# Ledger of designs, part 179: VHH binders against q9p7j3

Target 1, 174 residues: q9p7j3
Amino acid sequence: MILPLFPETQVHVFVYENVSNCAAIHEQLISQNPIYDYAFLDAATILYKKQVYSAIIRALEDRRDEQMKTKTIHSEVILSLSPKTEISSAFRQFSMTKKSKNIVVVKIDSKLTEEEEFERLDKLVEGNRVEFSDEELQKLIDFKVLKKNYKLDPSTLENPLASILSSIALRGYS
Short names: E, the ipSAE of ESMFold2; O, the ipSAE of OpenDDE; V2, 0.75 times the mean of E and O plus 0.25 times the DockQ between their complexes.

## First folded at step 14 (VHH)

Design cd5 (framework vhh_5j56_2; at its last look DockQ between E and O 0.47; V2 from the best seeds 0.00; counts 0 for: pae E 4.5 > 2)
Fold by OpenDDE, look of step 14:
Structure cd5 (fold): chain B 174 residues (1-174), chain A 125 residues (1-125)
Amino acid sequence: as target 1 above (174 residues)
Amino acid sequence: QVQLVESGGGLVQPGGSLRLSCVASGFTDFTFDDYAIGWFRQAPGKEREGLSSITSSSGDYTSYSDSVKGRFTISRDNAKNTVYLQMNSLKPEDTAVYYCAAGWELSYPRDFDYWGQGTQVTVSS
């Protein structure tokens, strides 16, 4: 996928359910294995495609403006999901854990087609790929976690997207 | 709210050894083995400096600053929610308040958002 505001940057997003080897992936991330150069998100924290895209765009804007708070574009995506500015807090909120069952995987600056990238990633993730759609994400979301992460209240639960996007966009401006 | 308590500090002669302990508690949504633990120190009139960190995975990743590499060893016991800092070949310049800190182990760069109150280490003849 090519984002209109960043035509030179190719982005791929994949969703996996029933992943059996998150602990193994976690070990590789801890060791900073370059083969695992992705943003691994806990799907329980993601409700909308636009939530992910908003975070990606925010991260790319930060990179463009030389205002990245983290070391890599993928870590910046994770940070960008959070309304908080603390890196540890953002990762705690949104990153895959060794106990995760379902994950969203983001690749920035891909040189491969979506299919080629999938073939590469599929060797790393032991799970079932599902469509990256709001419908599929809604099946994987933990609303309790979502409400905590974005401080959603009953008045915003009917349409939480606006609140989520505002939280992402306005981080550090409150 | 995650709490960290340091212990094991004290007075020691140059060339001596100390073993610091950091006990973590207050975990709610996550457990101790989701957190990386780091040791820091601050001497009077100096900035706080990072010394060592350890992740929680079975294949623990450890790091050391150049100032303590070869002399200090970090380790952890998840069953006791404790991280240790074995300090050997201590020097007068190691005199400082030592702090342990906790942060999410996958954060990059690693960021620590929970801190202990510190323990005094004094190296003097």
Scores: ipSAE 0.679, ipTM 0.845, lowest interface PAE 0.7, mean pLDDT 94
Fold by ESMFold2, look of step 14:
Structure cd5 (fold): chain B 174 residues (1-174), chain A 125 residues (1-125)
Amino acid sequence: as target 1 above (174 residues)
Amino acid sequence: QVQLVESGGGLVQPGGSLRLSCVASGFTDFTFDDYAIGWFRQAPGKEREGLSSITSSSGDYTSYSDSVKGRFTISRDNAKNTVYLQMNSLKPEDTAVYYCAAGWELSYPRDFDYWGQGTQVTVSS
């Protein structure tokens, strides 16, 4: 997929449920295996497609403006989901863990079609691919985690999307 | 939330050894095993210097700064929520307050957001 603001950048997003090998993927990420150069997110933290796209756009804007805080565009996506600027905290809040069951996987700067990228990714992830859609994401979210990560209180529960997108857009202003 | 407490500092002669301990507590949603632990030091008037770090993954990934490589050894005991820094062949320039720190082990770059209060190490005759 091509984002209108970044026409030279191909992005793919995949969702897997019932993943059995997150611990093995975690080891590959620790060792910085280049085959695993994706952003692996815990699906329990993602409710909306727009949440993921907003983080991708923020990461790409920071790369364009030479303001990235992390070493890869994929690590920058993970940071960009967070309302705060601390790298370790953002990874703890949003990244896949050894205990994750469902994941969202982002590839930026792909030179492959979605199905070609899926064929590569499917060799790495032992789970069931589902559609990247708000419908499927809603089945996988943990609302307690979502509320904690974005400080959603009773006054923001009526429209959590706007509060979440604002947190992503306003990160670093205080 | 997470709390880190250093111990084992003190006065030692040049060429001597000390072993520092960093005990972690206060985990709720995650365990000590999910964190990389680093050791840092800071002498008066100087910037904090990173010395060593260790992850909990089965690969036992460690790193050392050039100033301590070969003299210091980091290790961890996850059953006790503890990381150690074995400090050998100590020199007067090793005099500093030593801190342990914890950060999410997948962080790239490595970053630490929980810090201990520090323990003083003094290397003097």
Scores: ipSAE 0.312, ipTM 0.700, lowest interface PAE 3.6, mean pLDDT 88
ESMFold2 (binder alone), look of step 14: mean pLDDT 80; pTM 0.811
ESMFold2, look of step 17: ipSAE 0.240; ipTM 0.662
ESMFold2 (binder alone), look of step 17: mean pLDDT 79; pTM 0.808
OpenDDE, look of step 17: ipSAE 0.323; ipTM 0.680

## First folded at step 15 (VHH)

Design da0 (framework vhh_6qgx_2; at its last look DockQ between E and O 0.86; V2 from the best seeds 0.77)
Fold by ESMFold2, look of step 16:
Structure da0 (fold): chain B 174 residues (1-174), chain A 124 residues (1-124)
Amino acid sequence: as target 1 above (174 residues)
Amino acid sequence: QVQLVESGGGLVQAGGSLRLSCAASGFTFKGYAMAWFRRAPGKEREFVATISWRGSSTFYTDSVKGRFTISRDHAKNTVSLQMNSLRPEDTAVYYCAAEPGYAIFNTASEYDYWGQGTRVTVSA
């Protein structure tokens, strides 16, 4: 997939349910194994495709403008999902943990087709791939977690997507 | 009471220039992507240009690249489209649009808020 604002950057997003090896993946991420250079997100925190794409665009914008706060573009995507500036809280709230069951996986700067990237990723993740769609994400979300992460209240519940997307874009500027 | 109001349209000879302006009210302009779309007679609405909420990221459809410049002014809550080297095929109604956060796909269905449009006619 090519995002119009970043026409030279290929991005892939995958969703896995019923993942049995999140603890093993987590250990590889802590060890900084380059084979695992993806953003691994807890699907319980993601309701909309646009939520993920907006975080990707914010991370790419910050990379281009030399305003990244983290070491890799993939860790920057995790930060970019957060409405708050604190890096450690963003990882606690949005990143896959060893106890996660469903995940969203992002690859930025891919040199592979979606099929080729999937074949590589599928060797690392022990779970069932599902479509990256709002329909599938809705089955995996924890609405209590979503509401807490974005501080959704009665005034924002009528248009929660707009509130979430604005929070991602405005982090550090509001 | 969200409103987007375009202005600056008119009749111009080929090779000329126009500057369109769009005044935004009724929502928090900060944190919204802004875009221009256009609809030529007998055609569907097509994407022209977009600008990120900070003004730092822009994207243009190929046919206007190098000739049109999108800009925004947070103090005045406006977005502008400077159109240079106009061609007869630029004749259209131009619409201002707004989307919270980032515009992802640059399709008309993506945008929540729309202006009424301003007509631009470029005569041969």
Scores: ipSAE 0.611, ipTM 0.831, lowest interface PAE 1.6, mean pLDDT 91
Fold by OpenDDE, look of step 16:
Structure da0 (fold): chain B 174 residues (1-174), chain A 124 residues (1-124)
Amino acid sequence: as target 1 above (174 residues)
Amino acid sequence: QVQLVESGGGLVQAGGSLRLSCAASGFTFKGYAMAWFRRAPGKEREFVATISWRGSSTFYTDSVKGRFTISRDHAKNTVSLQMNSLRPEDTAVYYCAAEPGYAIFNTASEYDYWGQGTRVTVSA
């Protein structure tokens, strides 16, 4: 898909549940295998589509404005999910781990159609693809983790989306 | 109380220009994407333009590209819409809107806060 704010950049987002090879994927990421040039997110930390897209837009703006804090656009997406400026914290909070079961996968600067990209990614991920929707994400979310990651309290839980989006947008800004 | 107040509307001849302004109070623009929508007589409200909270990214509906420019002033908590080369089909009530975070889909339902609107009439 194309984000209106970045019409020259194609983005794809995929959701997998019951992934059996997260540990193997994680090892490939550690080794920086170029075939795994994606942002692999733990689905337990994602509640909304707009959360993911906001992180993508933040990363893309930072890249355009030469303000990236990480080495790659995909790592920047992971960082951009976090309200914290620390890269290590962001990765601990949002990145797929060896123990993850459900994941959200983001591809930036794709030259392929969604279907073509899926076919490529499907060779890497051993799990079931589900729709990238708020409905499906809500089935995979760990609210304890979500609350912790964004420091949600009873007042912000009334509108968690707004709080999350503000946190993403304002990371590093006071 | 959150309030968005539009101004700058009026009657203008085709080919003319107007500058709309939206002043926010009760909250800060920091962290909010801003947008302009419009509703022409007998039509549904439609998206016109949006600007990211940083002000570094903008997007326009096709019919206004090259003619309209959206901008924002963080210090004044305002967003503006410079409208040049106006056409009769631009006649509408123009609304200012605010959304936390970033503009993703640019649907009206995504925006939390709305102004009362300012009327723009472009005569042939």
Scores: ipSAE 0.884, ipTM 0.937, lowest interface PAE 0.6, mean pLDDT 96
Fold by ESMFold2-Fast, scan of step 15:
Structure da0 (fold): chain B 174 residues (1-174), chain A 124 residues (1-124)
Amino acid sequence: as target 1 above (174 residues)
Amino acid sequence: QVQLVESGGGLVQAGGSLRLSCAASGFTFKGYAMAWFRRAPGKEREFVATISWRGSSTFYTDSVKGRFTISRDHAKNTVSLQMNSLRPEDTAVYYCAAEPGYAIFNTASEYDYWGQGTRVTVSA
């Protein structure tokens, strides 16, 4: 997909449910295996397509402006989901863990088509691919995790979209 | 009450310029994208331009690229559209709009807040 704000950048987002090899993937990420150069997110933290796209745009904005705080664009996407500036807490809150069951995978600057990336990821991820849609994401979200990560109070929890999206764009700026 | 109020519309000859302003009150729109849309007589609302909260990311519809410039002033809580080299085809009511985060697809349905519009007429 092409985002209007960054028309030169190809973006692919994949959602997998019932993933059985998260521990193996996590080990590859710790080892910095270049084959796994993707943002692997815990689907328990993602409620909306716009949440992921907003984090991608924020990461691309920071890369363009030479303000990235992490080593790769994919790690910057993970950071960009957080309403806080602390890198380590963002990774703990949003990254896939060994115990994750459902994941969202982001690829930026792929030289491959969406279909080719899917075939590649199919070899890395042992799970069922589902549509990247609000409907599918809302089956995988953990509202307790969402509330904690974005510090939602009862008044915003029923309709958290604006709070989540604005915090992504605002992080670090008044 | 949250309001977006547009101003600066009017009648101008082809080749002329106008500057539209949108003043926000009742809400600071921190972390919100601001946009301009327009609706020509008998047509649907179409996207014109957007600017991110930080002001460093902008996007324009192809028909206005190089002619229009969107800008934002946080202290004044305003967004502006500088319109140069105006054409009769630019005749429309221009609307200011806001959405949380970033403009993703630039469709009118994505925007939560709207002004009432300011009319721009460009004569041949």
Scores: ipSAE 0.743, ipTM 0.874, lowest interface PAE 0.9, mean pLDDT 90
ESMFold2 (binder alone), look of step 16: mean pLDDT 83; pTM 0.854

Design da1 (framework vhh_6qgx_2)
Fold by ESMFold2-Fast, scan of step 15:
Structure da1 (fold): chain B 174 residues (1-174), chain A 124 residues (1-124)
Amino acid sequence: as target 1 above (174 residues)
Amino acid sequence: QVQLVESGGGLVQAGGSLRLSCAASGLTFKGYAMAWFRRAPGKEREFVATISWRGSSTFYTDSVKGRFTISRDHAKNTVSLQMNSLRPEDTAVYYCAAEPGYAIFNTASEYDYWGQGTRVTVSA
């Protein structure tokens, strides 16, 4: 997929449910294995596909403007989901953990097609791929986690999209 | 309560310039992308330009690249469209729109807040 704001950047987003090997993947991420150069997100934190796209655009905007706070574009996507500027907090809140069951995987600047990336990911992720759609994401979200991560009050919790998306774009500029 | 009001439309000769403005009230649109769309007689709404809240990311439809410039002013809560080298094909009603976060695909359905439009007529 290509985003109009960044037409030279290739983007792929994959969703897996019932993943059985999150602990093994987490170990590879800690060891900085380059084969695992993706943003691995806990699906419990993602409500809408626009949430992921907004974080990707924010990360690409910060990279273009030389304002990245993390070492890779994939770690910058994880940071960009957070309404706060604290890197460690963002990773704790949005990254896949050893206990994760459902994950969202983002690849930026791939030299491979979507099909080729999927074949590569199938060797890394032991789970079932589902469509990247609002319907599928809403089956995997944990609203308690979402509320905490975005500081949603009762009035915004029933329709949180605008609050979430605006906070991603606004982070650090109030 | 929430209102977007366009101004600056009018009649101009081909090769001329116009500056459109959109004033927002009721919401500050912090963290919102702002956009301009247009509708020519008998056609559907066409995307023209978008600007991110920070102002550092912009995108234009091919037909206006190099001729139009979108800008925004947070203090005045406004977004503007400077239109240079106008062509008869630019004749349309121009609409201001807002969506939270970033413009993803630049489709009208992404935007929940719309102005009533301002008419631009470019004579040959």
Scores: ipSAE 0.739, ipTM 0.870, lowest interface PAE 0.9, mean pLDDT 90

Design da10 (framework vhh_6qgx_2)
Fold by ESMFold2-Fast, scan of step 15:
Structure da10 (fold): chain B 174 residues (1-174), chain A 124 residues (1-124)
Amino acid sequence: as target 1 above (174 residues)
Amino acid sequence: QVQLVESGGGLVQAGGSLRLSCAASGFTFQGYAMAWFRRAPGKEREFVATISWRGSSTFYTDSVKGRFTISRDHAKNTVSLQMNSLRPEDTAVYYCAAEPGYAIFNTASEYDYWGQGTRVTVSA
């Protein structure tokens, strides 16, 4: 996908359900293996496509403006999902863990086509690839996790989209 | 009540300039993208320009690139559209709109808040 606000940047988003090798992937991420240079998110934290795209745009905005808080664009996407500025907290809340079962994978600035990235990721991830769609994401979300991560109360929990999206754009400003 | 109120429309000769303003009240739109759309007589609403909350990210439809400039002022809670080198084809009612987060697809259906519009007429 090409985002109108960042037309020079290629963005690919992949969704996998029933992943059996999250512990192995997590070890590769801790080792900083360059083959795993993606943002690996726990799908339990993602409600809508717009949530992921908003975090991507926020990360790209911060990179362009030389305001990134993390070392890579992919780690900046993970941070950008958080309504808070604390890096370690954001990673605990949104990153894939050894116990994750469903994941969302983001690739920014790929040297490969979307099809080539699919082929590559299918070899790294032992799970079932599904469409990146609101329908598929809503099968994987954990509302208890979402409520905690975005501090939703009963009034916002019924329609959390606006609160979540605005918090991503606003993070760290007023 | 949440309101977006446009102003600055009018009649202008081709080659002229107008500055449209959108004043927001009842809500600060913190973390919201703001946009301008327009609707020519007998047409549907089309996207014109968007600006992110921080004001550092903007996007324009091809027909207005280089001629129009979108800006926002947090202290005044306003969004402006500076329109230069106006053409008869720019004749339309101009609408201010707001969407949480960032504009992704630039379609009218993404926006939940709308002004009532301000009329711009560009004569040959």
Scores: ipSAE 0.711, ipTM 0.858, lowest interface PAE 1.0, mean pLDDT 90

Design da11 (framework vhh_6qgx_2)
Fold by ESMFold2-Fast, scan of step 15:
Structure da11 (fold): chain B 174 residues (1-174), chain A 124 residues (1-124)
Amino acid sequence: as target 1 above (174 residues)
Amino acid sequence: QVQLVESGGGLVQAGGSLRLSCAASGFTFTGYAMAWFRRAPGKEREFVATISWRGSSTFYTDSVKGRFTISRDHAKNTVSLQMNSLRPEDTAVYYCAAEPGYAIFNTASEYDYWGQGTRVTVSA
């Protein structure tokens, strides 16, 4: 996919259900294995496609403006999901963990086609690939996690989209 | 109570310029992308331009790129569209719109808030 605001940047987003090897993937991420250069998100934290795209655009904005707070564009995507600037909290809240069951995987600046990235990721992730759609994401979300991560009050919890998306654009500003 | 009100439309000759303004009241659109759309007679609403909350990211449809400039003023709670080198095919009703976060797909259905429009007519 190409985003109008960043037309030179290739973006791929993949969703996996029932992943059995999250502990193994987590070890590879800690060791900074370059074949795992993706943003691995816990699907329990993602409600909308626009949530992921907004975090990607925010990360690309910060990279373009030389304002990245993390070492890689993929880690910047993870940070950009958070309404706060504290890096360790963002990673704890949104990153895949050893205990994750469903994951969202983001690849930025791939030289590969979407199908080639699918083939590569299918070898790394032991789970079932599903469509990146609001319908599929809404099967995997944990609303208690979402509420905590975005500090949603009862008035916003029933329709959180605007609050979540605006907070991503404002991270550290609000 | 929440309103987007466009102004600055009118009649101009080809090659002329107009500046459209959109004033927001009842809501500050903090963290929202702002956009301009237009609808020509007999056509559907099409995307023209968008600007991010920080103002550092913009995108224009190809037909206006280089001729139109979108800008934003947080203190005045306004977004503007400077239209230069106007062509008869720019004749349309121009609408201001807002969506939370960033403009992703630039489709009308993404936008939650809309103005009533201001008419621009460019004569040959």
Scores: ipSAE 0.718, ipTM 0.864, lowest interface PAE 0.9, mean pLDDT 90

Design da12 (framework vhh_6qgx_2)
Fold by ESMFold2-Fast, scan of step 15:
Structure da12 (fold): chain B 174 residues (1-174), chain A 124 residues (1-124)
Amino acid sequence: as target 1 above (174 residues)
Amino acid sequence: QVQLVESGGGLVQAGGSLRLSCAASGFTFYGYAMAWFRRAPGKEREFVATISWRGSSTFYTDSVKGRFTISRDHAKNTVSLQMNSLRPEDTAVYYCAAEPGYAIFNTASEYDYWGQGTRVTVSA
């Protein structure tokens, strides 16, 4: 996909459910294996396609403006999902863990087509690929996790989209 | 009550300039993208320009690139559209709109808040 605000940047987003090898993937991420150069998110934290795209745009804004707080664009996407500026908290809140069962995977600046990235990821991820859609994401979300990460009250949980998206754009503003 | 109010429309000759303004009241659009859309007589509403909350990211439809400039002022709670080198095909009702976060697809359905519009007529 090409985002109008960043037309030079290739973006691919993949969703996997029932992943059995999250512990192995996590090990490869901590060892900085370049084959795993993606943002691996816990799907329990993602409710909307717009949530992921907003984090991507925020990360691309920060890269363009030379304001990135992390080492890679993929880690900046993970940070950008958080309403706060603390890096360790953002990774704890949104990154996949050894115990994750469903994941969202983001690739930025790919030189490969979407199909070629699918072929590569299917070799790394042992799970069922599903469509990147609000319908599929809503099957995987954990509303207790969402409420905690974005500090939502019960009334906001009925329609959290605006609160989540504005929080991503505002990150670091009181 | 949340309200967006456009102003600055009018009649201008081809090659002229107009500055449109949109004032927000009842809500501060913190973390919201702002946009301008237009609807020409007999046409659908089309995207014109958007600006991110920080003001550092903008996008324009191809037909207005280099001629129009979008800007925003958080202190005044306003968004503006400077329209230069106007053409008869720019004749339309211009609407300001707001959506949470970022403009992703630049479609009218993304935007939660809309003004009533201001009419721009460009004579040949």
Scores: ipSAE 0.712, ipTM 0.862, lowest interface PAE 1.0, mean pLDDT 90

Design da13 (framework vhh_6qgx_2)
Fold by ESMFold2-Fast, scan of step 15:
Structure da13 (fold): chain B 174 residues (1-174), chain A 124 residues (1-124)
Amino acid sequence: as target 1 above (174 residues)
Amino acid sequence: QVQLVESGGGLVQAGGSLRLSCAASGFTFKAYAMAWFRRAPGKEREFVATISWRGSSTFYTDSVKGRFTISRDHAKNTVSLQMNSLRPEDTAVYYCAAEPGYAIFNTASEYDYWGQGTRVTVSA
């Protein structure tokens, strides 16, 4: 997909449920294997499509403005999901872990089509692809994790969209 | 309570300029993307321009690109639309709108807060 604010940048987002090889994927990420150059997120932390797109826009904005805090655009997406500037904390909060069961995978600046990225990822991820939609994400979210990551109170938790999106946009300024 | 109040509309001749302003209150202005939409007589509301919270990311609909400039002022809680080289087809009621975080898809349904609108009439 193309985002209006960054029309020159191709973005792909994939969702997998019931992933059985998260430990193997995690080892490849730690080893910095270039085949795994994607942002691998724990779906337990993602409630809305807009949450992911907001983090992508923030990361692209920081890249354009030469303000990235991390080495790659994909790691910058992970950082950008966090309301704080602490890199290690953001990765702990949002990245896929060895124990993850459902994941969201982001690819930016792909030279491949969405279909070609699907084929590649299907070889890396042992799980079931599902639609990137709010409906599917809401089946995978862990509300306790979401509450902790964004410091949500009970009233905000009932409709957290505005709070989450504002936190992502204002990271480091609020 | 949340308020967005537009001003600066009026009657202008083709080729002229107008500057619209929108004053925001009752919410954390800094945390919201701001946008301008317009609705011409007998037509649906259409997107015109948006600006990110930092002011460094903007997007314009093709018909106004190069003629209109959106800007914002955090100290004054305002967003402005400088409209140059106005055309009769720019005649519309112009609305200020706010969406939390970033403007992602630029559709009216995604904006939480709206002003009442200010009327712009461009004579041939």
Scores: ipSAE 0.622, ipTM 0.816, lowest interface PAE 1.1, mean pLDDT 89

Design da14 (framework vhh_6qgx_2)
Fold by ESMFold2-Fast, scan of step 15:
Structure da14 (fold): chain B 174 residues (1-174), chain A 124 residues (1-124)
Amino acid sequence: as target 1 above (174 residues)
Amino acid sequence: QVQLVESGGGLVQAGGSLRLSCAASGFTFKNYAMAWFRRAPGKEREFVATISWRGSSTFYTDSVKGRFTISRDHAKNTVSLQMNSLRPEDTAVYYCAAEPGYAIFNTASEYDYWGQGTRVTVSA
């Protein structure tokens, strides 16, 4: 997909449920295998499409302005999901783990089409691809994790969208 | 309590200019992306322009690019649309809209808050 605010940047987002090889993927990420140059997120932390796109736009803004805090655009997406600027905390909160079951995968600056990325990811991820939609994400979210990551009180947990989006966009300013 | 109030609409001849303003109240304006949409009779709301919460990023629909300029003023809680080289096909009711954080898709359904609109009529 093309984002209106960054029309020069190709963005692909994929959702996989019932992934059986998260431990193997995690090892590849630790070893910095360039084949795995994606942002691998735990779907338990993602409630809305706009949550992911907001983090992508924030990361692209920081790259444009030469203010990235991490080494890659994909790592910057993970950081940008966090309401805080601490890198290690953001990765613990949002990155997939060896125990993850459902994941969201983001690719930025792909030279491949969405279909070609699916062919590539199908070789890396042992799970079932589902549509990147609010409906599918709502089946995979863990509200206890969401509450903790964004410091939501019980009243905002019923409709947290505005709080989450503001936290991502205004990280470090509010 | 949330309000967006548009002003500056009117009747103008083709080739003329108008400046629309939108005054925001009842929410933290600086945390919101702002946009202008328009609706001609018998049509759905069409995206016109958006400006990010920081004011550093803008996006325009192709038909107005180079003719319209969106801007914002945090001190006055306003967003403005400078419309130059107006054409009869720009005739529409123009709406101000707000969305927390970033505007992603620039679709009407994305935006949480809406004004009542200001009418712009461009005569041939």
Scores: ipSAE 0.418, ipTM 0.720, lowest interface PAE 2.2, mean pLDDT 88

